VHH binders against p49116. Designs and how they scored, part 316

Target 1, 238 residues: p49116
Amino acid sequence: EGPLLSDTHVTFKLTMPSPMPEYLNVHYICESASRLLFLSMHWARSIPAFQALGQDCNTSLVRACWNELFTLGLAQCAQVMSLSTILAAIVNHLQNSIQEDKLSGDRIKQVMEHIWKLQEFCNSMAKLDIDGYEYAYLKAIVLFSPDHPGLTSTSQIEKFQEKAQMELQDYVQKTYSEDTYRLARILVRLPALRLMSSNITEELFFTGLIGNVSIDSIIPYILKMETAEYNGQITGAS
Key: E = the ipSAE of ESMFold2; O = the ipSAE of OpenDDE; V2 = 0.75 times the mean of E and O plus 0.25 times the DockQ between their complexes.

## First folded at step 25 (VHH)

Design rb11 (framework vhh_7n9e_1; at its last look DockQ between E and O 0.74; V2 from the best seeds 0.00; counts 0 for: pae E 2.7 > 2)
Fold by OpenDDE, look of step 25:
Structure rb11 (fold): chain B 238 residues (1-238), chain A 119 residues (1-119)
Amino acid sequence: as target 1 above (238 residues)
Amino acid sequence: DVQLVESGGGLVQAGGSLRLSCAASGFRFSEYGMYWGRQAPGKGREWVSGISGDDSYTAYADSVEGRFTISRDNAKNTLYLQMNNLKPEDTALYYCATGEYSGRPEDYWGQGTQVTVSS
C-alpha cells in the first residue's frame, strides 16, 4: 500500500464568507463554521483509506470525531478565520443571553470554560508552529481512532491510524531533524481535543444556522454532498 | 441513474471459491470508493470489504480477512470479490455498493447475488 496521505491532503484552504460584516453576527459565524466543517469532512472523504472502510464505518468515524476535526481545523485556520474575533463575538452574544436570564449560572460557566479551552488549544498549536503536513497527519490520527464506542472494523482503523502516526514520525524526523522531541510535543496536544464538548461546540458555532438539528444527524448528508451542492444549499441564502 | 448489477453467485461446497462481479454505471466509477456487503437470512446487512476509488487501499471485515480479495477495474467500471475457502457462515445475499456518490445519505447498491455455501 502507498502512503496514507499525499501532498493533496496537505492542502486545507478555507474560504470565508464575503463580505465580512463590521460586526460579526450569528449568521456569519455559523456560515464560517459550516464551511470549515464541510471542508474537514470532505478532506476525510478524499483519503483513500477512508474510502475503503465503507459508508457505515466512515459515518461512524466522523460522528465520533467531528468535534476534534473541527477544532483542529479552527486551529489551522485561526488566522484566516480571525478566530479571536469570532470567539469574542460569541462571548458578546452569550452575554446578551445572560442578561435575558436564559442560561443558568452553571451553564454559563461551562460554555465560557469551553471557549477558553478552545482558545488555549489554538494558541498552543500556534505556539508550536504546526505546519500543514503535521496538521494533516494529526487529523488522520484523530479520524482513524479505533477507541470510540460502537465502531466496527477496529483492526483496520487501527492499522490506518498507525500508518498515519508512522508517516508523521517520518516527516517530523526528516523536516525537523534538530528537534528530536517535536513529535512528542505535537502528539501530547491531542488529549485536549477529547476534553472538549461537542454539544457546546455545536451550540456556539452551529445552532444559529441549523437550529435544532444536530451535527450528528447531518453528517451523512455532508459526506454525500458535493462542493457545488453545498454552496447552493448551505451558503445560497447568504 | 446509478446502476449496480452483481453476478457470480451460486452454490458451492465448503472450502470452495467464487468470484463475484459488479458492473457499475451512471456515475464516475473511478472517483468513488466501492464496497461489498452481505445479508444472511434473518440478519442485518454486514460490511464485507471495501476499496478506494484509486485502488490504493483495501479493507476487510475480520470474518473474511485472508480469504476474500476485493479488486476493481476502473476501465471496465467493474468491482470484484474473490472469495476463497468459503464457509457455510458466508451464505448470504452479496451486494455491491457505493457510499460516496453525491445526493442522499443512503448508499447505492444492487439487487445482489446469492451465495450459498453447503457443508
Scores: ipSAE 0.786, ipTM 0.910, lowest interface PAE 0.5, mean pLDDT 91
Fold by ESMFold2, look of step 25:
Formats: sequence, C-alpha cells, structure tokens
Structure rb11 (fold): chain B 238 residues (1-238), chain A 119 residues (1-119)
Amino acid sequence: as target 1 above (238 residues)
Amino acid sequence: DVQLVESGGGLVQAGGSLRLSCAASGFRFSEYGMYWGRQAPGKGREWVSGISGDDSYTAYADSVEGRFTISRDNAKNTLYLQMNNLKPEDTALYYCATGEYSGRPEDYWGQGTQVTVSS
C-alpha cells in the first residue's frame, strides 16, 4: 500500500469567527470550538485507510478518540485561536459560578485541574515546535488506536497505527536529522491526551451548543456529512 | 438515485472460490469508499471488507483476512470480492454498500447475492 498520509492531509487551517470580541463569550467560544471539531472530523474522513474501515468502525474509532483529536487540534491552533485568552475567559466564568454557588467544589477542582493540564500540554507542544506533518501523524496514531473496547478489525487498525508511527519516524529522521531525540520527545506527549476528560471538554468548549446531548452521540451524523456541508460548518477551511 | 446490484453468488463446496461483483450507478463511484457486508441466517449484519475511493487502501474482517480480496474498477463502476478457500461459516447473503450517504444516516445497501458453502 502507499503512504498513509499525503500532503493534502497535512493542511489544517482553522478560520476564526470575525471579529474577535473584546470580551469573549459562550457563543464565540462554542463557534470556534465547533469549527475545530468539524475540521478535525473532515480531516479524519479524508484518510483512505479510514475510509477502508467502513462506517461502523469509523464511528467507533472517532467516538473513542474525538477528545484526543480535538486536544491535538487545540494545541496545533492555539495561537490562531488565542487559546490562552479563551481559557482565561472560562476561568473568570468559573469564578462567577462559585460566587453564584452553581457548581460543587469538587467539580470546580476537576475543571480547573483539566484547564491546567490542557495548558501544560499545549505549552509542551509549542516548546517542541511541532510542525504540521508531525501533528498529522500524531492525529493518525491517536485515530487508529486498536486498544479501545468494542472495535472490530483490530488487527487492521493496529497495522494502520504502526504505519503512521513508521511514517512519522521517517519524516522526523529526514527533516530533523540533527535532533536524534526528537521522535522520542514527541511520542512521550501522547499519554497526556488519555488523561483529558471528554465530559469536561464538552463543558469548557461546547456549552449551550450541544445542550443535554454529548458530542459522542452526534459523531455518526458529523461523519456522514457531505463535503459542502463540512465547508459551511468550518467556514474558510481549505 | 443510488443503485447497487450484486451478482456472482451461488452454491460452492468448502475450499472453493467465488467472485462477487457489485455494479454501482447514480453517484460518483470513485469518490467514495465501498464495502462488502454479509448476513447469515439468524445473525446480525457483519462487515466483511472495505476499500477506499481511490483504491489505495483495503481492510478486512479478521475472519476473512488472507482468504478474501476486495478490489474495484473505477472505470466500470464495479466493486469485486474474490473469495477463496471458502468455509461453511461464510454462508450468508452478501451485499455491497457505499460510503455515499446523500444526507441519509445509514449506509446505502444493495439487495444482496446468496453465497452457500456446503461440505
């Protein structure tokens, strides 16, 4: 078989709602996050290996890893999104919720710890100066994870993950030949993604848009959208 | 309208071979992944194999890997399944499906072709 990813899979251009408001609000945060989610789903669907696995397997894979893909997208697009500003606005909102006694102390602690973990992850990726090719391969490694329960075709998924790892290794060795440890530094960041809570990600970025419905439950419908419908949701993606 | 017409099924002895075909029309065949599925009596639908739109990648269920080969001819809008070393447990109604959804929530399926593997 040919390469797992081509140059078309490296392009990952997020366009933000314009203009950025002076004070960020729930609508702007949800719209920005929705654009990133749809961009991430469009990216996954464009991969030939993903297409070959069929609808049920595709749905299962994305349900299992959408939060990890989204988190990689946040790190990749952190500057374009002004993610630090968005997270600061969320923290301010949480402080108001404490004063209004709307959330339990334990939940607030969980959410604040998640925000700190997210900031740490994004900072570590920025310090490593992860490029677009490396992000694409990391997303593929996360997408083709064979260890999630309920998956069919686990051996095929494992082969695709190993191919993504091999192609990442080849890319890093050729592009960063003077940095012998770069691959190891990159791969060590992946376990942190498994610590991210999809429930808290929904609360942070998707309040008011999803209502009482989880992103997990809408994944099948997102994956079935036509390309024109995707472009309408991600506005200006190329 | 999307139309999928399967053919090539039949009765075959264990260890034998069959080649299934699926003629597709009503959509841009080469832009979408295509799949084979099967349903044995009293059992649910089972995904068997898939192939990407550009024919660059294939995938197989563990139960058929190494014995079945999926392929497509984008010039003729036809999907194939070469089935070798057939076993009685391969007995099922085989149907093709397309990744072309046109806003529907489920795969579009053909009517199927019966494959029966005897001792």
Scores: ipSAE 0.450, ipTM 0.797, lowest interface PAE 2.7, mean pLDDT 85
ESMFold2 (binder alone), look of step 25: mean pLDDT 83; pTM 0.840

Design rb12 (framework vhh_7n9e_1; at its last look DockQ between E and O 0.83; V2 from the best seeds 0.00; counts 0 for: pae E 3.3 > 2)
Fold by ESMFold2, look of step 25:
Structure rb12 (fold): chain B 238 residues (1-238), chain A 119 residues (1-119)
Amino acid sequence: as target 1 above (238 residues)
Amino acid sequence: DVQLVESGGGLVQAGGSLRLSCAASGFRFSEYGMYWGRQAPGKGREWVSGISGDDSYTAYADSVEGRFTISRDNAKNTLYLQMNNLKPEDTALYYCATSEWSGRPEDYWGQGTQVTVSS
C-alpha cells in the first residue's frame, strides 16, 4: 500500500463568507462553521483508506470524531476565521441571554469553560506552529480511532491509525530533524480534544437561526453529498 | 442509474475456493470505493471487504482476513472477491455495494449472488 495521505489531502483552504458584516451575527457564525464542517467531511471522504472501510463504517467513524475534526479545523483556520472575534461575539450573545434569563447558571458555566478550553487549545497549537502536514496527520489519527463504542472493523481501523502515526513520525523527523521532541509535544495536545463537548459545539456554532441542529443526524447525508454540492456548501454557493 | 450485478456464487465444499464478480455501470467506477457485504438467513448485513476507487487501499472484516482478497479492474468496471479456504459460516447472499455519493437515502446495492459452503 502507498502512503495513507498524499499532498492533495494536506490542502485545507477555508473561504469565509463575504462581505464580513460590521457586527458579527448568528447567521455569519453558522455559515462560517458550516463551511468548516463541510470542508472537514470532504477531507475525510477523500482519503482512500476511509473509502475502503465502506459507508456504514464511514458514518460511524465520523459520528464518533466529528467534533475532534472540527476542533482541529478551528485551530488550523483560527486566523483565517478570525476565531477570536467570533468567540467574542458568542460571549456577548451569551451575556444578553443571561440578562434575559434564557440560560441556566450551570449551563452558562459549562459553555464559558468550553470556550476557555477551546481558546487554550487553539493558542497551544499556534505556539507550536503546527503545519498543514501535521494537521492532516493529526486529523487522520482522530478519524481512524478504534476506541469508540459500537464500531466494527476495529482491527482495520487500528492498522490505519498506526499508519497515520508512523507517517506523522516520519514527516516530523525529516522536516524538523533538529527538534527531537517536536513529535512528543504535538501528541500531548491530543487529549485536550476529548474535553470538547459536541453538544456545546453545536450550541456555539450551529443553532442560531435554525434552532437545534443535530450534527450526528445529518452526517450520513453530508457524507452522501455529490462533490458539486460539497463545493457549494464549502464556498457558500448554492 | 447505478447498476450492480453480482455473479460467481454457487455451492462449494468446505476448504474450497470461489471467485465473485460484480459488474458496475451508471457511474464513474474508478472514482468511488467499492465493497462486498453478505447476509446469512435471519441475520443482518455484514460488511466483508472494501477497496478504494484508485485501488490503493483494501480493508477486511476480521472473520475473512487472510482468506479473502478484494480487487477491481477499473478498465472493465468490475469488482472481484477471491474467497479461499471457505467455511460453512461463510454461507450467505453476497452483494456488492458502492460508496457512490449521489445524495440518495439508500445505499446502492446489487441483488446478490448466493454462496453455499457445505460441510
Scores: ipSAE 0.404, ipTM 0.779, lowest interface PAE 3.3, mean pLDDT 85
Fold by OpenDDE, look of step 25:
Structure rb12 (fold): chain B 238 residues (1-238), chain A 119 residues (1-119)
Amino acid sequence: as target 1 above (238 residues)
Amino acid sequence: DVQLVESGGGLVQAGGSLRLSCAASGFRFSEYGMYWGRQAPGKGREWVSGISGDDSYTAYADSVEGRFTISRDNAKNTLYLQMNNLKPEDTALYYCATSEWSGRPEDYWGQGTQVTVSS
């Protein structure tokens, strides 16, 4: 069988909402995040191995790892998104909420810690200078994780994950032959993704757009949504 | 409208072989993954095998891996399942399915073809 990923899967171009407002409002942040989420799911859909799995399995995989995929996407698209500015804006909005007594002290701490974790992760990835291929393989490794509860066909998923890992290894060896520990340095970043709360991520990036609806609940619909349809909905919501 | 019509089922002895076919229409066949599922009497639907739209990747349930082979002919809009070394536990109604990324939450299934494996 052919490689798990092709060059087409390396491309990960996020288009930001236009125009960018002078003041990053909640809507802009949520729309930007929504586009990234869609891009990430669409990326998953484009992988033949993913297509070969049953719909239930596909949905379960994405539900299990959407936060990790999204976070990797944030790191990868940090520059294009002006992520630092977005995060600063989120913090500012949070401060306003604090002043309005909408959040408990404990919740504020949790949210702020989460933002810090996100920022640190993205910074760490930037310092490693992760390229597009490496991001693609990391996303594939995250996507085809067999250790999530409730998954079926775990053997098949594991095979796909191993293939992703092998291809990443080969790529790194070929591209960064003088850096013998690069693969290890990259892979050890993955645990940080699982330390991040999907609920807090959802609150920070999506609540303003989807309200009380969970990302988990809409994933099946997003996966079945066409690009044109999604774009139309986003444009209509703007 | 999406239409899936399965054929090729029948009665076969244990150790025998069958080849199922699924004729698809009503959607861009080559753009979507296709799947075989089965439902044994008194049991729920079980995923059996899947194949990517471009025919580059296949996947199998552990119970059928090494015995079943999924394939497709995109020019004919047809999905196949070669079933070798059939076992009595393979007895089921076999369905062809597509996820068709059409915005619909449900998968599309055919009427199925009955496979009966005698001991």
Scores: ipSAE 0.792, ipTM 0.907, lowest interface PAE 0.5, mean pLDDT 91
ESMFold2 (binder alone), look of step 25: mean pLDDT 81; pTM 0.816

Design rb13 (framework vhh_7n9e_1; at its last look DockQ between E and O 0.67; V2 from the best seeds 0.00; counts 0 for: pae E 3.4 > 2)
Fold by OpenDDE, look of step 25:
Structure rb13 (fold): chain B 238 residues (1-238), chain A 119 residues (1-119)
Amino acid sequence: as target 1 above (238 residues)
Amino acid sequence: DVQLVESGGGLVQAGGSLRLSCAASGFRFSEYGMYWGRQAPGKGREWVSGISGDDSYTAYADSVEGRFTISRDNAKNTLYLQMNNLKPEDTALYYCATSEFSGRPEDYWGQGTQVTVSS
């Protein structure tokens, strides 16, 4: 078998909604997040190994790790997205909700902590100066995680994950030969992803767009959608 | 219209071999991943094997790993499943499928071909 990832999988270009509003409203935030989610899912779909697993396994994998993939995407696209500004806007919106007594004190704390964790993670990735190849491999490692409950063909998934890990190792050794511990430094960031609440992420970035529909329930549809079709949906909704 | 037509099934003794074929039409075959599934009597559908569009990657269920080989001929728009060392538990209706089409969450699959393995 050939490499798990090719140079085509390194490209991860997010296109933001245009024009950017003077005030980042909920719709802009949700649309931006939706585009990132779509890009992440279709990135996964473009991987030959992923194609070979079939729909049931593919859907299950994405359902299990979409929040992690999304978060890696946030980190990777932080500058393009102006993530700090988006997060600040989200906080401001939350403050308004607080004033209207729509959220409990405990919930507010949870949400604020989540935002903090997201910011810290993205900052940490920026400090490490993670490149496009490393992000691609990290996403692959996250995608082909065999340890999620309810997965089938875990042996096959594990093989793919190992392949991703090996390729990452080779890349890092080749590209950053003077930094002997770079691989370890980037891999130890992965546990932080699993500390992120998918529910809170969904609430912060997607509720304004999808309403009461869960990301989990729409993943099969996203995986089936074409870029043109997705763009049409967004345009129609705006 | 997308069409998938399976063939090659039949009755075989345990330890025997069969080769299934799936003729595909109505779409750009080489651009999509394909897979085989099966459904035994009284059981749900089970994923058996998959192959990427570019034929660079294959995957197998644990139950068939080492015995079955999936392949494809993109020039002929045909998917294959070589089944060796067949077991009675492999008895099922085998179908080929693709899940790469847009607009629907469900897979496209054929009518299937019956494989019966006798003891």
Scores: ipSAE 0.771, ipTM 0.899, lowest interface PAE 0.5, mean pLDDT 91
Fold by ESMFold2, look of step 25:
Structure rb13 (fold): chain B 238 residues (1-238), chain A 119 residues (1-119)
Amino acid sequence: as target 1 above (238 residues)
Amino acid sequence: DVQLVESGGGLVQAGGSLRLSCAASGFRFSEYGMYWGRQAPGKGREWVSGISGDDSYTAYADSVEGRFTISRDNAKNTLYLQMNNLKPEDTALYYCATSEFSGRPEDYWGQGTQVTVSS
């Protein structure tokens, strides 16, 4: 078998809804997040190793890791999507909800802690200046995680994850040969992804898209979309 | 619109070989991953082997690895499964399916071809 990822899998270009409104609103945030989600799912579908695992395994794998892929996408595209501005608008909205006595204190605390963890993760990735190849391999490592419950074919998934890890190692050693500790610094960031709550991500970014259903319930339908329709969702054309 | 037609099944003695074919039409075959599944009487469906659209990656269930080989001919829109060293446990209805979705819910898998391995 050849390399797990090729140069075509490194390209990850997010286009934002235009024009950007003077005041951020839930519609703009949800459309921006939806474009990132569809871009991430299109990326996963394009990987030959993913294609080889079959439909049921593909669906199970993405259900298990979509929030981690989305979070890596947020970090990678944070500047393009003005993520810090989006999160600041969300924080202001939450503080107004407290003054109007609309939400419980426990829920607001959970959401604020999640926002802080997300900001910290994105900042740490920016400080390391993670490049597009490194992001692509990190996404592959989280995608091919064999230890999620309910997966079949875990031995094949584990082999693909090991291949992604080795290719990341080879890339970092070749490209950053003077920085002995770069791989270790990158890998130390991965555990933070498992601490991100998919339920809170849905609340922060997807409230206007799916109503009261979870993203994991629509993943089979996203993965079923034809390529032309899929590209329309990523660009907002249709 | 999407059509998947399996052939090549039959009766074979233990230790023997068969080659299954799956003729595909109605979609851009080379853009989609494909897989073989099987269903033995009284058992659920089991994924057997898969292959990427560009043929660069294959995967196998543990029970068949080393004995079965998946391949495809994108010029002929045909998927194959070479089955060697067959065992009675391989007796099942074998079907092909796309590992990536065609956008038509009713056309995700073929009708199947029966493989029977006698002791």
Scores: ipSAE 0.353, ipTM 0.745, lowest interface PAE 3.4, mean pLDDT 84
ESMFold2 (binder alone), look of step 25: mean pLDDT 82; pTM 0.833

Design rb14 (framework vhh_7n9e_1; at its last look DockQ between E and O 0.78; V2 from the best seeds 0.75)
Fold by ESMFold2, look of step 25:
Structure rb14 (fold): chain B 238 residues (1-238), chain A 119 residues (1-119)
Amino acid sequence: as target 1 above (238 residues)
Amino acid sequence: DVQLVESGGGLVQAGGSLRLSCAASGFRFSEFGMYWGRQAPGKGREWVSGISGDDSYTAYADSVEGRFTISRDNAKNTLYLQMNNLKPEDTALYYCATSEYSGRPEDYWGQGTQVTVSS
């Protein structure tokens, strides 16, 4: 069988709602995040190895890793999204919520710690200047993780993850041949993704659009969204 | 509308072989992954094998790897499952399915073809 990813999987073009409002609001943040989520999940389903695993496995994998894929997407698209501005607006809102006693102090502490970890992750990825090929393989590595609880066919998933790792290694060694340690530096960033909380990500980015439901409930629908509808949304946007 | 029709099932002795076919219509067959599932009496459905739309990737359940081979003929809109070295525990209703992107969470399924393996 051929390469796990082709050049079509490297292109990852996020289109933001236009124009950016003078004052950021929950609707703009939720629409921006929803576009990234859809782009990430449709990226995953475009992979032939993913298609071969069947519906139950596909849904289980995405439920287990959607937050990691989303976080990689945030890092990759941080400039296009103006992520720093979005996070600053969220922090200001949280500080006002403390004054208004609308959320528990322990919850706000957890959310602020999560924001800090997200900023640190995005900064570390920017400092390494991770390119589009490297992001694509990192996403494949987190997608095809065989160690999530409840998965079946873990040997097939492991084979696909190993292929993603080998292709990343080959790419890095060919493209960055003068930097012997680049692969190790990249891979050491991955454990931080497991520290990201999916329910806090939902609170930060998705409360306004679908705020009463978990992303888990809509994943099967997103994975089955018609390709023409999906392409019209991302192709026709600017 | 999507239609999937399985054929090729039957009675075989342990160690024997069968080839299942699934005739597909009502959608652009080559754009979508296809897979085989099976259901033994009183059991839940079990994923058996899958194949990508472009035929570049296949995957197998551990219980059938090395014995079953999935393939497709995109010119004939047909999915196949070659089953070798059959065992009595392979006895089940075998059905094909597609992940056609309909906006609904459910896959499309055929009604199945019975495979019975005697010892």
Scores: ipSAE 0.662, ipTM 0.871, lowest interface PAE 1.2, mean pLDDT 86
Fold by OpenDDE, look of step 25:
Structure rb14 (fold): chain B 238 residues (1-238), chain A 119 residues (1-119)
Amino acid sequence: as target 1 above (238 residues)
Amino acid sequence: DVQLVESGGGLVQAGGSLRLSCAASGFRFSEFGMYWGRQAPGKGREWVSGISGDDSYTAYADSVEGRFTISRDNAKNTLYLQMNNLKPEDTALYYCATSEYSGRPEDYWGQGTQVTVSS
């Protein structure tokens, strides 16, 4: 078998909604997030190993790790997205909700902590100066995680994950030969992804667009959509 | 319209071999992953094997790994499943499928070909 990832999988270009509003409203935030989610899912779909696993396994994997993939995407696209500004806007919107007594004190704390964790994670990735190849491999490692409950073909998934890890190792050794511990430094960031609440992420970034529909329920549809079709849906919703 | 037509099934003794074929039409065959599934009597559908569009990666269910080989001929729009060392528990209706064709959340399936393995 050939490499798990090719140079085509390194490209991860997010196109933001245009024009950017003077005030980042909920719709802009949700649309931006939706585009990132779509890009992430279709990135996964473009991987030959992923294509070979079948519909059930593919869907299950994405359902299990979409939040992690999304978060890696946020980190990778933080500059293009102006993530800090988006997060600030989200906080401001939350403040309004607080004033309207729509959220409990405990819930507010949870949400604020989640936002903090997201920001810290993205900052940490920026400090490490993670490149496109490293992000691609990290996403692959996250995608092909065999330890999620309910997965089938876990042996095959594990093999793919190992392949991703090996390729990452080779890349880092080749590209950053003087930094002996770089691989370890980037891999130890992965546990932080699993501390992120998918529910809170969904609430912060997607509720304004999908309403009461869960990301989990729409994943099969996203995986079946074409870019043109997705863009059409966004345009229609605007 | 997407069409998948399976063939090659039949009755075979345990330890025997069969080769299934699936003729595909109505979509860009080489751009999508293809799969074999099966459904035994009284059981649900089971994923058996998959292959990427570019034929670079294959995957197998644990129950068939080492015995079955999936392949494809993109020039002929045909998917294959070589089944060796067949067992009675392999008895099922075998379906050819594509799950990556856009426009619908569900997979496209053929009518299937019956494989019966006798003891």
Scores: ipSAE 0.806, ipTM 0.910, lowest interface PAE 0.5, mean pLDDT 91
ESMFold2 (binder alone), look of step 25: mean pLDDT 82; pTM 0.827

Design rb15 (framework vhh_7n9e_1; at its last look DockQ between E and O 0.73; V2 from the best seeds 0.00; counts 0 for: pae E 2.5 > 2)
Fold by ESMFold2, look of step 25:
Structure rb15 (fold): chain B 238 residues (1-238), chain A 119 residues (1-119)
Amino acid sequence: as target 1 above (238 residues)
Amino acid sequence: DVQLVESGGGLVQAGGSLRLSCAASGFRFSEYAMYWGRQAPGKGREWVSGISGDDSYTAYADSVEGRFTISRDNAKNTLYLQMNNLKPEDTALYYCATSEYSGRPEDYWGQGTQVTVSS
């Protein structure tokens, strides 16, 4: 049995809609987020261990972790996306929504708290200077989590998660040999991902989807898409 | 067109073994994951085992781990399931499936091959 991830799983190139508008709008934010979502789902589907688990298990895993995977993608691509600018635009929009009475005060507090948590997470990952290999293994650890309700084949999923953890450890020790605590500092960031609300992520980044459908409901269809269709969604071409 | 033909089923005593085969055609077999599933009388369909296209990873349902072994021969476009230490609870129609979806509204699996394990 070979490595869980290969160099092809480290490549994670997000292409932004062009050109970036002077004032960010819902359509630009949604298109950018959609590209990241599809890139993340394509990444997960390309992993041989994931492929071996079958469609029902794959759907259950991705439903359980898509928001964590998306959040890792936001952190990894924060500079390419100009995420700070996007979040600032969202905050300004929230201020206008208070004036227009479109959201309750309690909801706005929830959304602002989520934005703060997201900013703190992305800042912590930037301070640790997490590289592409480390992101790939962190995504795999999140993807192969055996402790979500409703999963089947928990033993196999746990085996794959342990393999991702061991390969991350091997990579960090070889690449950052002078920093003996780097692995521990990286791994303690993972619980913060479980605090991220998928509903609020949908509101922040996926408003304007037709019919207000949840990401959870479309995951089975995304996972069945042909590779050419993924590439179109990732680049926005067609 | 994708075509999957299962064979190798039959009647076997508890504790015995069988080897199932699935002949595949109509797609680039080595690029896609392959699966075994089963449907027992009175139960829904159950995923049993899977194998990646490049043969690098296998996975098993908890109920069959340690007893069943999935394998593939990409030169022959054939998927296998070696079933050892069979139990009456393994009695089912066994079918193979592929991760190559042809956009069909239903998952493709053929007529399957019946495995009956007597006590």
Scores: ipSAE 0.490, ipTM 0.814, lowest interface PAE 2.5, mean pLDDT 85
Fold by OpenDDE, look of step 25:
Structure rb15 (fold): chain B 238 residues (1-238), chain A 119 residues (1-119)
Amino acid sequence: as target 1 above (238 residues)
Amino acid sequence: DVQLVESGGGLVQAGGSLRLSCAASGFRFSEYAMYWGRQAPGKGREWVSGISGDDSYTAYADSVEGRFTISRDNAKNTLYLQMNNLKPEDTALYYCATSEYSGRPEDYWGQGTQVTVSS
């Protein structure tokens, strides 16, 4: 078998909504997040190994790891997104909600901690100077995780994950030969992704756009959606 | 119109082999992942195997891994399933299917070919 990922899978270009408003409103944040989510899912769809899996399995995989993929995407696109600014805006919006007594103290703390975790994760990835290939392989490892409950064809999924891991190892060895422990440093960041609450992520980045609809519920539709169709929906909603 | 026509099914003894074929038409065959599914009596549809459009990757259900081999001939617009070491549990109507992520409003399945494995 050929490589799990090709150079085409390394490209991960997020296009931000234009124009950028002076004040980052909820709509801008949600649209930006939506674009990233779509890009992440479309990226998964572009992987032949992923394509070879059945719809049910693919959907289950994405449902299980969308938050992790999204978070990796945030880290990877942090500069393009001005993620720090977005997060600051989210915090500001949150503060307004606090003043309006819309959130409990405990919920505020939980949300703020989540934002902190996101920021710390992204900062840590930036410090490691993770490149596009490494991000692609990390996303693949996350995508083809066999340890989620309810998955079918776990043996096949595991094989794909192993393939991703091996290719990452080879890449790191080849590209960063003088950094013997780079692979380990990169991989130890993955557990942090699973500490992230999908519910809080959804609330912070998507609630303003999708309302009470869950990301989980729309994943099957997004996976079947074409890029042109998605773009049309985004432009129509703006 | 998308058309999928399966063939190659039949009656075979346990431990035997069959080779299924699926003739595809009405779409750009090589651009889409193809799948085999099956439906046993009284059961729902089960995904069996898949192959990417570019023929670079294959995938198998745990129940058939190591016994079944999916392949395709894009020049002939044909999908294949080599089934070895067949078991009675493999008895089902086998369907050929197009990619679920083709952007089409519906998934396309053939009429299927019956595979019966006797003990």
Scores: ipSAE 0.868, ipTM 0.938, lowest interface PAE 0.4, mean pLDDT 92
ESMFold2 (binder alone), look of step 25: mean pLDDT 82; pTM 0.834

